# Designs tried in a protein design chat: VH-VL binders against Large ribosomal subunit protein mL46 (mrpl17). Part 32

Target 1, 243 residues: Large ribosomal subunit protein mL46 (mrpl17), of Schizosaccharomyces pombe (o94398)
Amino acid sequence: IQSSKPLSNSTPLKGCSVGTILIRSPILTRQPSEFEKSIYKYNAELWNELSDPLPAEFYFKKGSVGEKDWQERQKTLKGKESPFETIFGKERKEMESNKLLDSATHLQSRVTEADTKNDERSTLRSLDKSLYLLVKKSKSSGWQFPNTPVTSSEKALHLLCQDLLKNILDENSLTWLVARHPLALLKTEQEKTFLLRARLLNGLDVPNLQNVYDWVWCTYDELKNKLSPSSWDSVKNILSDRL
Below, E stands for the ipSAE of ESMFold2; O stands for the ipSAE of OpenDDE; V2 stands for 0.75 times the mean of E and O plus 0.25 times the DockQ between their complexes.

## First folded at step 16 (VH-VL; framework fv_zilovertamab)

Design z40 (from z35 with heavy chain Y59R; at its last look DockQ between E and O 0.77; V2 from the best seeds 0.77)
Fold by OpenDDE, look of step 16:
Structure z40 (fold): chain C 243 residues (1-243), chain A 123 residues (1-123), chain B 107 residues (1-107)
Amino acid sequence: as target 1 above (243 residues)
Amino acid sequence: QVQLQESGPGLVKPSQTLSLTCTVSGYTFTDYYIHWVRQAPGQGLEWMGWINPSGSYTRYNQKFKDRLTISKDTSKNQVVLTMTNMDPVDTATYYCARDLGSPRYWSGYFDYWGHGTLVTVSS
Amino acid sequence: DIVMTQTPLSLPVTPGEPASISCRASQDVSSYLAWYQQKPGQAPRLLIYDASNRATGIPPRFSGSGYGTDFTLTINNIESEDAAYYFCQQYDSYPYTFGEGTKVEIK
């Protein structure tokens, strides 16, 4: 019965904060590049050409017994997967699916009202990219990841983050902590902030954040312009355009 | 000329709901944040909350968070304050005020005020 | 909440003399401080914003100074029409808070 040594009195981490990288995942698929579109078009055309029925006229004289026999055989094969379809049927279905998706995506503007209005406070902007939440604690403060001071050493960091998210987000907003361990450490001259990753589960607009002065939902590229250089350097390799 | 005018009942009974309307004129209604501020008789000013130009976002003083709602009717150029469970301590002159900011960013200070409306909470 | 403390609460002034009102914030509010004048039975009027900027139509005799926690409103050459309550307001953090007000009286 090995006496589990009482976990040593972890000295309250004076001057430490816990924060969260809260992510709204992409809602839409990435728009294909012009190059990708061209490749897709080419492949679709190629497939169509390859799917063209064998010109019977090349092999059989019109009205010949051979042509009739071939036509009858083709009738029996009508509805059976051609060997080509057996080999490339998956690729064809995938291309057809992609074509349908492309046609559907062309029909619906990927631009939302939030995009048109440049409403950076909306989660309904930039639907094809990840959004990251930044907040201001006061008018005089810079943009930062949501954070709270560690006041008690007894409460686990992930629980502090949950409380933080509950305090900032409306009670109806569902969030998920990806891990219980910090992903990054932000070190400033005055403060150390442990950052945990969280995801927004509700595709719903989060209209009002609480207990912050202001907020923005930033794309990866926009983070560089809002964060301090030190903060950006700490997270730039951990985050991406689509996470 | 920029004008803000508060309107509503001058008398409310305890536990009832107060509804005040701020009607604005003389400028583009959708360009400015509107704040509510109250002043108890002989007392200082107390900030209650604001609504953004589109009406999509609001901020409340936590003191009133559970009782206060601010809404906007763009078609009427009106902002409405609703406060539930009124108490005699809520007796005050209520002001709506324009924020001297942009549609995107509020300033936090107020360049134009309504005349205010006195609301008395009494049985 | 940030507490705004004004001193004095009452300021009797002789016409032609300067008046000075102090406002102290319980926390650093940078330059995000406004001053208002309120006459009896009237709504407040914006005098100063961002600690030192005069609002449109405000006479040059009104000036604001300060940064951080300590702010001052100065009224040079007091006129009879300047008899009013004066309030400071911080807008750095929520909730926005006002001072208690200073009553300026003309002797």
Scores: ipSAE 0.856, ipTM 0.945, lowest interface PAE 0.5, mean pLDDT 86
Fold by ESMFold2, look of step 16:
Structure z40 (fold): chain C 243 residues (1-243), chain A 123 residues (1-123), chain B 107 residues (1-107)
Amino acid sequence: as target 1 above (243 residues)
Amino acid sequence: QVQLQESGPGLVKPSQTLSLTCTVSGYTFTDYYIHWVRQAPGQGLEWMGWINPSGSYTRYNQKFKDRLTISKDTSKNQVVLTMTNMDPVDTATYYCARDLGSPRYWSGYFDYWGHGTLVTVSS
Amino acid sequence: DIVMTQTPLSLPVTPGEPASISCRASQDVSSYLAWYQQKPGQAPRLLIYDASNRATGIPPRFSGSGYGTDFTLTINNIESEDAAYYFCQQYDSYPYTFGEGTKVEIK
């Protein structure tokens, strides 16, 4: 069924480039609310209260025959596993083993050192949002998605993007091209840039980028202030602060 | 008054490692980028690289990146240049220079230079 | 690498007269060009940044002009203390590069 000849490779226009929208995906879903923080603290406090033995008054009226019988049996069991340790000790140990209800131990700060320093060059900033890589080719250049010229139709666009990313990132930074075809086109009167989507697969702490003058990792909202108006208009509806 | 002073050995044998120290005073050390620049006798100046105020980011002239490390000791107000596998062509006066920029953004030009230290690479 | 070409390399001058030093970049560096002075036995001194802005404490007899690839340092009313080496530096692209310098001498 698929015996058709392949299409001829197109000749690239002068000023054609391929670029990459490289995304660091969100690591955290959202900031816990003050209510959720209170729930985690309440559960931790409840667990500590359940670790204390229950008083005899919980089960018996003061001075009843049942209380006297229970107290006599406690004296006999002196130095042995108490009934309260047996009843509640298993449940407490199971909760500790599963590490449930200890919100203080499993809570981690969503605000990183990079957020505190406002370090826009770090991938550790804004962990609950997507970050998009922008670069400058020189001090005089504007901010743009990483790109490289297309000088021949012999090499596919996705392969040029892979080479571009290898040139900018270190050898241990893994990326994944989401698709082999462009998702956006940036045009001026003198150049066209085809943009492919990629995601950063490993390493939150991506090292200093190479072969660029400067770089920033931007949230969706920050892209508007960095990109040219035409570039922003071309990508704003394709991207979101969680993509 | 802002001052930068380079210090280190004046003579290094071929294949050895050079270590130079730039000691700074008269300004908040953590507010400025520091660059290294060298000048061979009778030759032009050559930019080597920079380090940011916190020491977390560096940039090197690609000519030197396999041999060059720039680091920072904020407790001593010092920037250290380390260059491995020295060769006689590396004989030069080495300068450190302060970038007139901000803590997050370098400018690329230098308002204060050290006095320079001559390093000769010879047997 | 961007090559910075200075002319002349040696410039004898008479006090009170103007002098000009040219700096040409091999590619466009916008306005990102600085000029430095280095007197014998002293550290370099920033004169001009961003092509035309005088650094703090630089007398108005020093001026810079140019954009793109062609830049000029002008010293009006030369004084005897202006005898020094002068060199340009681009900072648009890595690696930052310098001119070879111009030796200004009082004759």
Scores: ipSAE 0.688, ipTM 0.869, lowest interface PAE 0.9, mean pLDDT 77
ESMFold2 (binder alone), look of step 16: mean pLDDT 89; pTM 0.920

Design z41 (from z35 with heavy chain S56K; at its last look DockQ between E and O 0.61; V2 from the best seeds 0.74)
Fold by OpenDDE, look of step 16:
Structure z41 (fold): chain C 243 residues (1-243), chain A 123 residues (1-123), chain B 107 residues (1-107)
Amino acid sequence: as target 1 above (243 residues)
Amino acid sequence: QVQLQESGPGLVKPSQTLSLTCTVSGYTFTDYYIHWVRQAPGQGLEWMGWINPSGKYTYYNQKFKDRLTISKDTSKNQVVLTMTNMDPVDTATYYCARDLGSPRYWSGYFDYWGHGTLVTVSS
Amino acid sequence: DIVMTQTPLSLPVTPGEPASISCRASQDVSSYLAWYQQKPGQAPRLLIYDASNRATGIPPRFSGSGYGTDFTLTINNIESEDAAYYFCQQYDSYPYTFGEGTKVEIK
């Protein structure tokens, strides 16, 4: 029974902060590319052609005993899944579902009011992409992930992040920490920030943030223009357009 | 000419709710942030909060967060301040002020002020 | 909260002389400081923004300087009409805060 030495009193990491990468997940499916649309169209047409009943006229003379026998056999097969449906029925259903989704999605503008107004403070922009929360602590500060200084070594980093999110977001905003461990470390000349990943559970409009100077919900591509080069380099490989 | 005018009751009883209206004219109402600032008699200025041009976003001084609501009626070119549970310590001249910023980014300083309205909280 | 400290709180000045008012911030506010003039019974009037920029219609005798924590409002060749309260305001962080005000009196 080896007595696990109590982990020594880790000296409060002076100059360390804990932050969060808060993500609004995509609400809409990615718009298919023109190439993808063409493939889907082609496949749908192919399935339709393959599903067309064999022209009886090719095999049987109209009114022949053979045609009648075939028609009677076809009546007995009516409602039975063709061997092709058994093998490819899932793919067909998926294609049909995708076609229906495309038709339905074409009918509704994927562009929201927030998009038209370029409201970067809204969680209802860019519905087909992930959004990442950036904040300013002051007018003079740059854009950064929400963060708080680690003031006590007694409180776990994930709890500090929960407190941080509660402090910034309205009480009605539901967030979930994906993991208890840091995903990334931001090193600046003056500060080390451990970043934990969180998700916004209610894709609902977060109307106001508190205890920050300003905020923006950025797409992956927009992060590069807002973050410092050092911060961007630290997160660019762990984030994506759809996360 | 840019004009801001505060209007509301000059007298409020303790524990009652104050409602003030700021009426704006002389510029595009939807282009500027509006702030509220108060000044107790013989005292300094105290910033209360702002509302953005669309009326969608607000920010409150934490001191007033639980009591203060700022709203906007674009059709009337009005901003409304509502403050609950008034106390004699809330006796002040209340000002609405225009922020000299863009619709997206406020400046944080105020180029035009209303004349102010004195609100006395007394039994 | 950032505390803005003004000195002096009262400044008697002779017409034609310069007046100088200091404003000290408890924290670095960069250049995000404004100065206001308030006459009795009137609303504040913006004089200076971003520490050193004169607002529209403000006479050139008013000037602002400073960066970080220490700021100064200077009124050159003070006139009788300049008798008022003067306030500094930081707008770097929330809540926005004002100085206590300086009363400029004409002797």
Scores: ipSAE 0.864, ipTM 0.945, lowest interface PAE 0.5, mean pLDDT 86
Fold by ESMFold2, look of step 17:
Structure z41 (fold): chain C 243 residues (1-243), chain A 123 residues (1-123), chain B 107 residues (1-107)
Amino acid sequence: as target 1 above (243 residues)
Amino acid sequence: QVQLQESGPGLVKPSQTLSLTCTVSGYTFTDYYIHWVRQAPGQGLEWMGWINPSGKYTYYNQKFKDRLTISKDTSKNQVVLTMTNMDPVDTATYYCARDLGSPRYWSGYFDYWGHGTLVTVSS
Amino acid sequence: DIVMTQTPLSLPVTPGEPASISCRASQDVSSYLAWYQQKPGQAPRLLIYDASNRATGIPPRFSGSGYGTDFTLTINNIESEDAAYYFCQQYDSYPYTFGEGTKVEIK
């Protein structure tokens, strides 16, 4: 009944990790209202926790012609994007467009205290540019995108990324996954790191990270100086195409 | 000359809140990270956390993070340690120590230490 | 947490004799290792940082070596003033941790 003892000197399977390219979009100088924060939190939680398309009644009034057309389309859309992504994708683009408009109304305020002090740890730096989060796991470690080992095959990569971000950000931080699939893979002979893209939606509220040795919010141009050459080469074209 | 001096109560009752002050002189207060380290009688050293030069950023040893707050008063050149819900096991000499780094980066080792203040937690 | 193990815990020495104290980390800390001296009733004094660099004002009879997990503090030509406790400290990973200490005393 008993199986054989594991052999000594067995080559371990190479490590796998999942990481997150977390982006602070150019932000509004005005703090969002508590109602706006609640809406962002609800939408982020719904998007991040959804594994299946939402029922038609979530999007449509019951019995409407739109509901019937949607149900017919779902029966024929095998292997294509879900209705959730179509509906919430439009709302996401509208919200991002409104951020740019609000930023234009505050042009004189684009140089902040964080810019004056060169505070690379602040999300208030370089308000007119995207910022990317890099962390160190220890003093000796290089700068990396936040990452965590994959220890269970049953947990989806996007859920591991959400757990990772909850561990390093405070409880009021909102994140939004752009897609549930990896956009990049970092490989060495020893390990693989799958990278997913996410956005930080907490305007000016993320002052101090936890459970990392150090962190920095970098512009796109600064990433080249922080990342290893191989990591930079793996992401430079993917990120620049989205800027 | 660089000097750090801890001050505060020598005796605290169980469940009360400890407040210690580290007063610094002899260098530009906003140039260096300050750490707190404690030493129980007859025992080794235990690192508690740091505060950056501006006072904007802190990091706490996870053992203490729910009880510990470190803050700065730049007008008085003071760093304040506050620790809630004190227990007799917290009896120790408490040191503040200067990190030899820069305004933006800490080193992790300590070139100047205060003389320490003994805090006893008992009824 | 990284455990720092010092050996020996007690080290009787004769003046003029060299002495060595070992410090072992439970995981790789690169070169981020400091040594401190502490006399009774006093605060620690920094001797060595980054494994091998002497702090300002430290006599050349103190030297450090090692990398990764195994580190050594060497005191050449022991003097009576060197009787004290000596601690290693890692600062590669949070939380920063110290060794238990080594008591060096004149026999």
Scores: ipSAE 0.704, ipTM 0.870, lowest interface PAE 0.9, mean pLDDT 77
ESMFold2, look of step 16: ipSAE 0.669; ipTM 0.861
ESMFold2 (binder alone), look of step 16: mean pLDDT 90; pTM 0.925
ESMFold2 (binder alone), look of step 17: mean pLDDT 90; pTM 0.926
OpenDDE, look of step 17: ipSAE 0.855; ipTM 0.943

Design z42 (from z35 with heavy chain D31S, light chain D28S; at its last look DockQ between E and O 0.14; V2 from the best seeds 0.00; counts 0 for: pae O 4.9 > 2, placed apart)
Fold by OpenDDE, look of step 16:
Structure z42 (fold): chain C 243 residues (1-243), chain A 123 residues (1-123), chain B 107 residues (1-107)
Amino acid sequence: as target 1 above (243 residues)
Amino acid sequence: QVQLQESGPGLVKPSQTLSLTCTVSGYTFTSYYIHWVRQAPGQGLEWMGWINPSGSYTYYNQKFKDRLTISKDTSKNQVVLTMTNMDPVDTATYYCARDLGSPRYWSGYFDYWGHGTLVTVSS
Amino acid sequence: DIVMTQTPLSLPVTPGEPASISCRASQSVSSYLAWYQQKPGQAPRLLIYDASNRATGIPPRFSGSGYGTDFTLTINNIESEDAAYYFCQQYDSYPYTFGEGTKVEIK
């Protein structure tokens, strides 16, 4: 019964902040590449060709006893899964499902109004990618992950982060903290910021943020252009285009 | 017309707690940030902190962080400042001020001020 | 904390003449600077925000300029009613800070 010594030395993190990497997950599946589309098309065509009934005319003379026997056998096999279906039926169903998805995807523009308007404040942009929330605390401040000063050493960082999210997204926003522990530490010349990962639980449009000067929802690639170099370096290996 | 009015005791003893009330009228109370600023006699202005429109969030000047609490009573259109362990050095005129920001966003400058209330800390 | 330094602290002015007050920040505050007028026994009144924008109801004789660390409040054609203290305020970063104030006196 090894008495786990309480990690007592919570040195009051004077001058530290807690922040959040808030993620809107992708809503749409990744668009297949042209190569993938070609492969899919080819496979679909192949399956269709393979599914074509054996031309009886090639194997049996019309009106022959062999043809009649084959026809009778085919009648008995009608509705039974071909051996090929047993072996490849899952793949066929998957392909058919993917074809239906492709047809449906062709019908609905993956481009949203927010994409067309380049509305970076909307969570309805870039539906096939992860979005990350950045905020400005003031007009002069750079883009940064939402953060708040650690005002009390007695309150756990994850609770501070929850309060922060509640303050920015309003009480009705559904967020989930992925972990109670910080994912990253941002060291700036003036401050240390512990970053916790959070996710939006709904892919719905998030209302306008509050208690910030401005905000943007950025893709992974856009983060590089908006974050400070030091901030980017700290998160570039932890985040991805689809997280 | 937008009006802010500070009220509270004009005299506080050392080590006692100050409580001031800012009563707001003439606009939607839940739409703007309220700040507290004080001014010692013959001195400059000192920013103390703010409360957001809903009253759910506050931010304090670190100088006052351990002694200062700002709260909001939406039913009364009031913001309350509480400051503990008062000292003669805390003698000042205390102002509440409205932030000229849009709803949900603070600007950091103040368009409407209360008349101020003088608080003297003396034995 | 950002220190705001005003110069001069006292400015005697003759009616009809222009007055200029300088405010210097210890670090850049971009355009996040406001100017206030305070008359004796009154609360401060907002004059200028975002370094150069006049608040509602402020006469055109009041103007603000500057960016970064150096800012100027100019009062053209000073009137007797302009006798007051003037304060600059930065709101770039917390805590918000004010200048010491400049007393404008009418000769």
Scores: ipSAE 0.022, ipTM 0.599, lowest interface PAE 4.9, mean pLDDT 82
Fold by ESMFold2, look of step 16:
Formats: sequence, structure tokens, C-alpha cells
Structure z42 (fold): chain C 243 residues (1-243), chain A 123 residues (1-123), chain B 107 residues (1-107)
Amino acid sequence: as target 1 above (243 residues)
Amino acid sequence: QVQLQESGPGLVKPSQTLSLTCTVSGYTFTSYYIHWVRQAPGQGLEWMGWINPSGSYTYYNQKFKDRLTISKDTSKNQVVLTMTNMDPVDTATYYCARDLGSPRYWSGYFDYWGHGTLVTVSS
Amino acid sequence: DIVMTQTPLSLPVTPGEPASISCRASQSVSSYLAWYQQKPGQAPRLLIYDASNRATGIPPRFSGSGYGTDFTLTINNIESEDAAYYFCQQYDSYPYTFGEGTKVEIK
């Protein structure tokens, strides 16, 4: 008699949603110049063969930029830290921020067709900045991070986020949840939304999103103009630490 | 001034693939979204999907997404609808329609329609 | 899917009198509603967009009103050329959906 209601037991919890801050990490890295690479190699060889640093006059002319940088580094060498760790550590962090990319791709054009056309739907826009996914559920709705209602208190928030991302991204998209716990909470009078952070692993494959009315990949600076003031205030400091 | 014209076969056998072409003129082809809408005989209208001006983005009504492809041929000022596995229930007049938006944004309503092409699906 | 319900489905009218067609959405569509006129054997013609804005070249006797779920197309001073089918369409949410249509006939 009763019609099929396969989801009769899936009533959403009142006013509770989970959402995802999905990030396309910067793709471009700065390559060290051949001269910088030579200096790194030379200093690494000296470090292996010497116990003490040489005087600055040996390496650099008086008052040169290199001497100033070396002196500043010397001031930070209170411990047994290698003097090359800070220099190479920066270059390593730049390369590791793009570790999801083949090494052949870190030397790319800085201006893409998406930048020229201002194609805000493309993950190829602003390759040197993080991009954050915002969606609209309908034409009338505001821009928001992707979200879904919490249907049961027993299902973990990170599993709901995985289902959410599978539902809105095309089959070619690969994502990774950075942590299984929320980074932020968005509150309105009617709704609480827990936000988890995720990364788009294959950002060079531009997604064509499903099950949303529209989407945009925003830089950090663009988020302020798209998000509600309360949503922006909840995330601005968390996301700025990543920039 | 603005003209859209659908063309394609009037008769298709069940399980075959339909290919319809919308040829546009009287406006800059790369400036507007194009939608497809169908109307079964004596029935209401049913929206099928859209393609953006460059052809790089599409959206399909979920009812059709496994059978429907919309593409553009900018060199010929044409939008092509391809729909696989046709069934007698797909018998309808098929319209292409212009969305009055910008190259980056659609509006969702249609200011110019083609005259439509009747497609009958029968053995 | 948002169901668009039109009433009446058939509307006999007297020339010179006003006529109204109602369109009700199953969920709010804000102001994102269009009205179309379709004469037999022809493609639809856009009359009203965003609930209340007349499309280019549409006579001022056509007007639209409403917000959310309840919308009305009003045709003032019905003329014989206004005999046609009239459809509403929502474009707030995918898939875009149309009403069944209202047949307006001259008595």
C-alpha cells in the first residue's frame, strides 16, 4: 500500500551541514637560476669537507647582496644547523607545495588561456595562487563552499565530505581530505556548517562539475567578494596562513 | 536578425543515435549559451541542457546525461545534439534556443528559438 | 525537480477584458520565472523574464508579477491575436522546468 520510500529513515538533522574547502594548490614553482644552483652545490661540497664557515670576505665582495644575505643567515646559525638548510629548505618547500605534479610541469607559462579569458570556472586560472571552490545550489542562492546536510549523527563528517565531493566532481577528478576533523564552523541563525579541508590532486585536469547550478575557482582575495561576511570572517585567517 | 535553424533526420529507428544540428546566424556565435529543449506531441516542454559559447562547458539534465552530448563546431557556427539509444518516448519536436547572457554567464531563459525539427522514433 | 503548476489549463476570454494565468512552483524559485507564448505549429516566444520584466518587443498589455512560489501573467485588454498557449518556466534550479501550459481562447 505504502509507496516505496527508500530514504524514509534519512531525515536530515536540524540545521546541521558539512562542507568542504576544496583547494587547487599553486602549480607553478620558481626554478633556481643556474648560478643559484651552482652556489648551492659549491656550498654543499664545502659543508661536507669543512667544520667551520669561511669568512664572508672569501665568498662575497664587501657590501654585496650576497654578503648581506650570508651575514643574516650566520646570525641564525646558533645551533648545529646546516647553513644550507634554510636556503635549500625554501626551494624544497616550493617544490613540495607542487608535489602532486610531475616535475616536468613546474616550468609552465604563467598566463594561460583561462587567465586571458578570465575563465573563473577553470582550475588553470592563476597557476601561482591557491584556488578555492565555491558553488551555487541554485541561481538565487549565494556562493558557498560545497556542502550537504548531515543526515545521521553516526556517519562521520569526513565520509559525508567524501560523498559530497564524489557527487559534484566529474569522474576524472581526484581529491584528498587533508584532515578528518573540521577546520571551521559557519553559523547562521538557522544552520551550522562544519568545514573540512581537501585538496584537488589533479588540478591540470579541469573539472566539469555536476549537481551544482554554477561554480567558481576563487583566489583568496576573491573569496571576500563572493562569500557572505560571516562566512568570510570564519575562514579568512585560517586560509591566509596557507598563502 | 537572430536566426536559429535545427536540422537532422525526421525519422529514427529505436536504439539508433540521433544527431541534430543547430545553425545560428545574426549574432556573434561565441557570445551566447545555446540550450536544447524538446516538446513531445501535445505535451509540454522539457529542457535538455546547455553548452557555453566556447564549447568548453556543458550541463545536461540528469534525465539524459548518459545518452546526451552537446558540442560546438565554431568553424561552421553550429551546435550539435547527439542522443544515443533513441526510444519511441523520445519522439518530439527538438528546439535549440539562445540564452541571453554573456560569454561567461547564462541567464536561464530563452529569447530566440529555432523553428524546431520533429523527430519521430519508430520501427 | 521543481513542479510548475499552471491554472487554469484552459481560459476562455472576451476581447477587451483582462485575463490572468497563475503559475505555482513546488519550491521557491525567487524571481527566476519566465513566461512564453506559443501559437500552434510555432516555437515559443518569450514574453516576460525575471517574473516581471517584459522582453523586447512585447506589448505593454502583458505584465508579470510574483515572487517565490506564486506567479501571475496578466494580459490586459485581450486582443484576438492573444489566443495561444502560455507557459511558465523556472530557471532557479536544475533541471529547468515548464508548466503544462494554459490555452487562451477567444469566446
Scores: ipSAE 0.658, ipTM 0.852, lowest interface PAE 1.2, mean pLDDT 78
ESMFold2 (binder alone), look of step 16: mean pLDDT 89; pTM 0.915

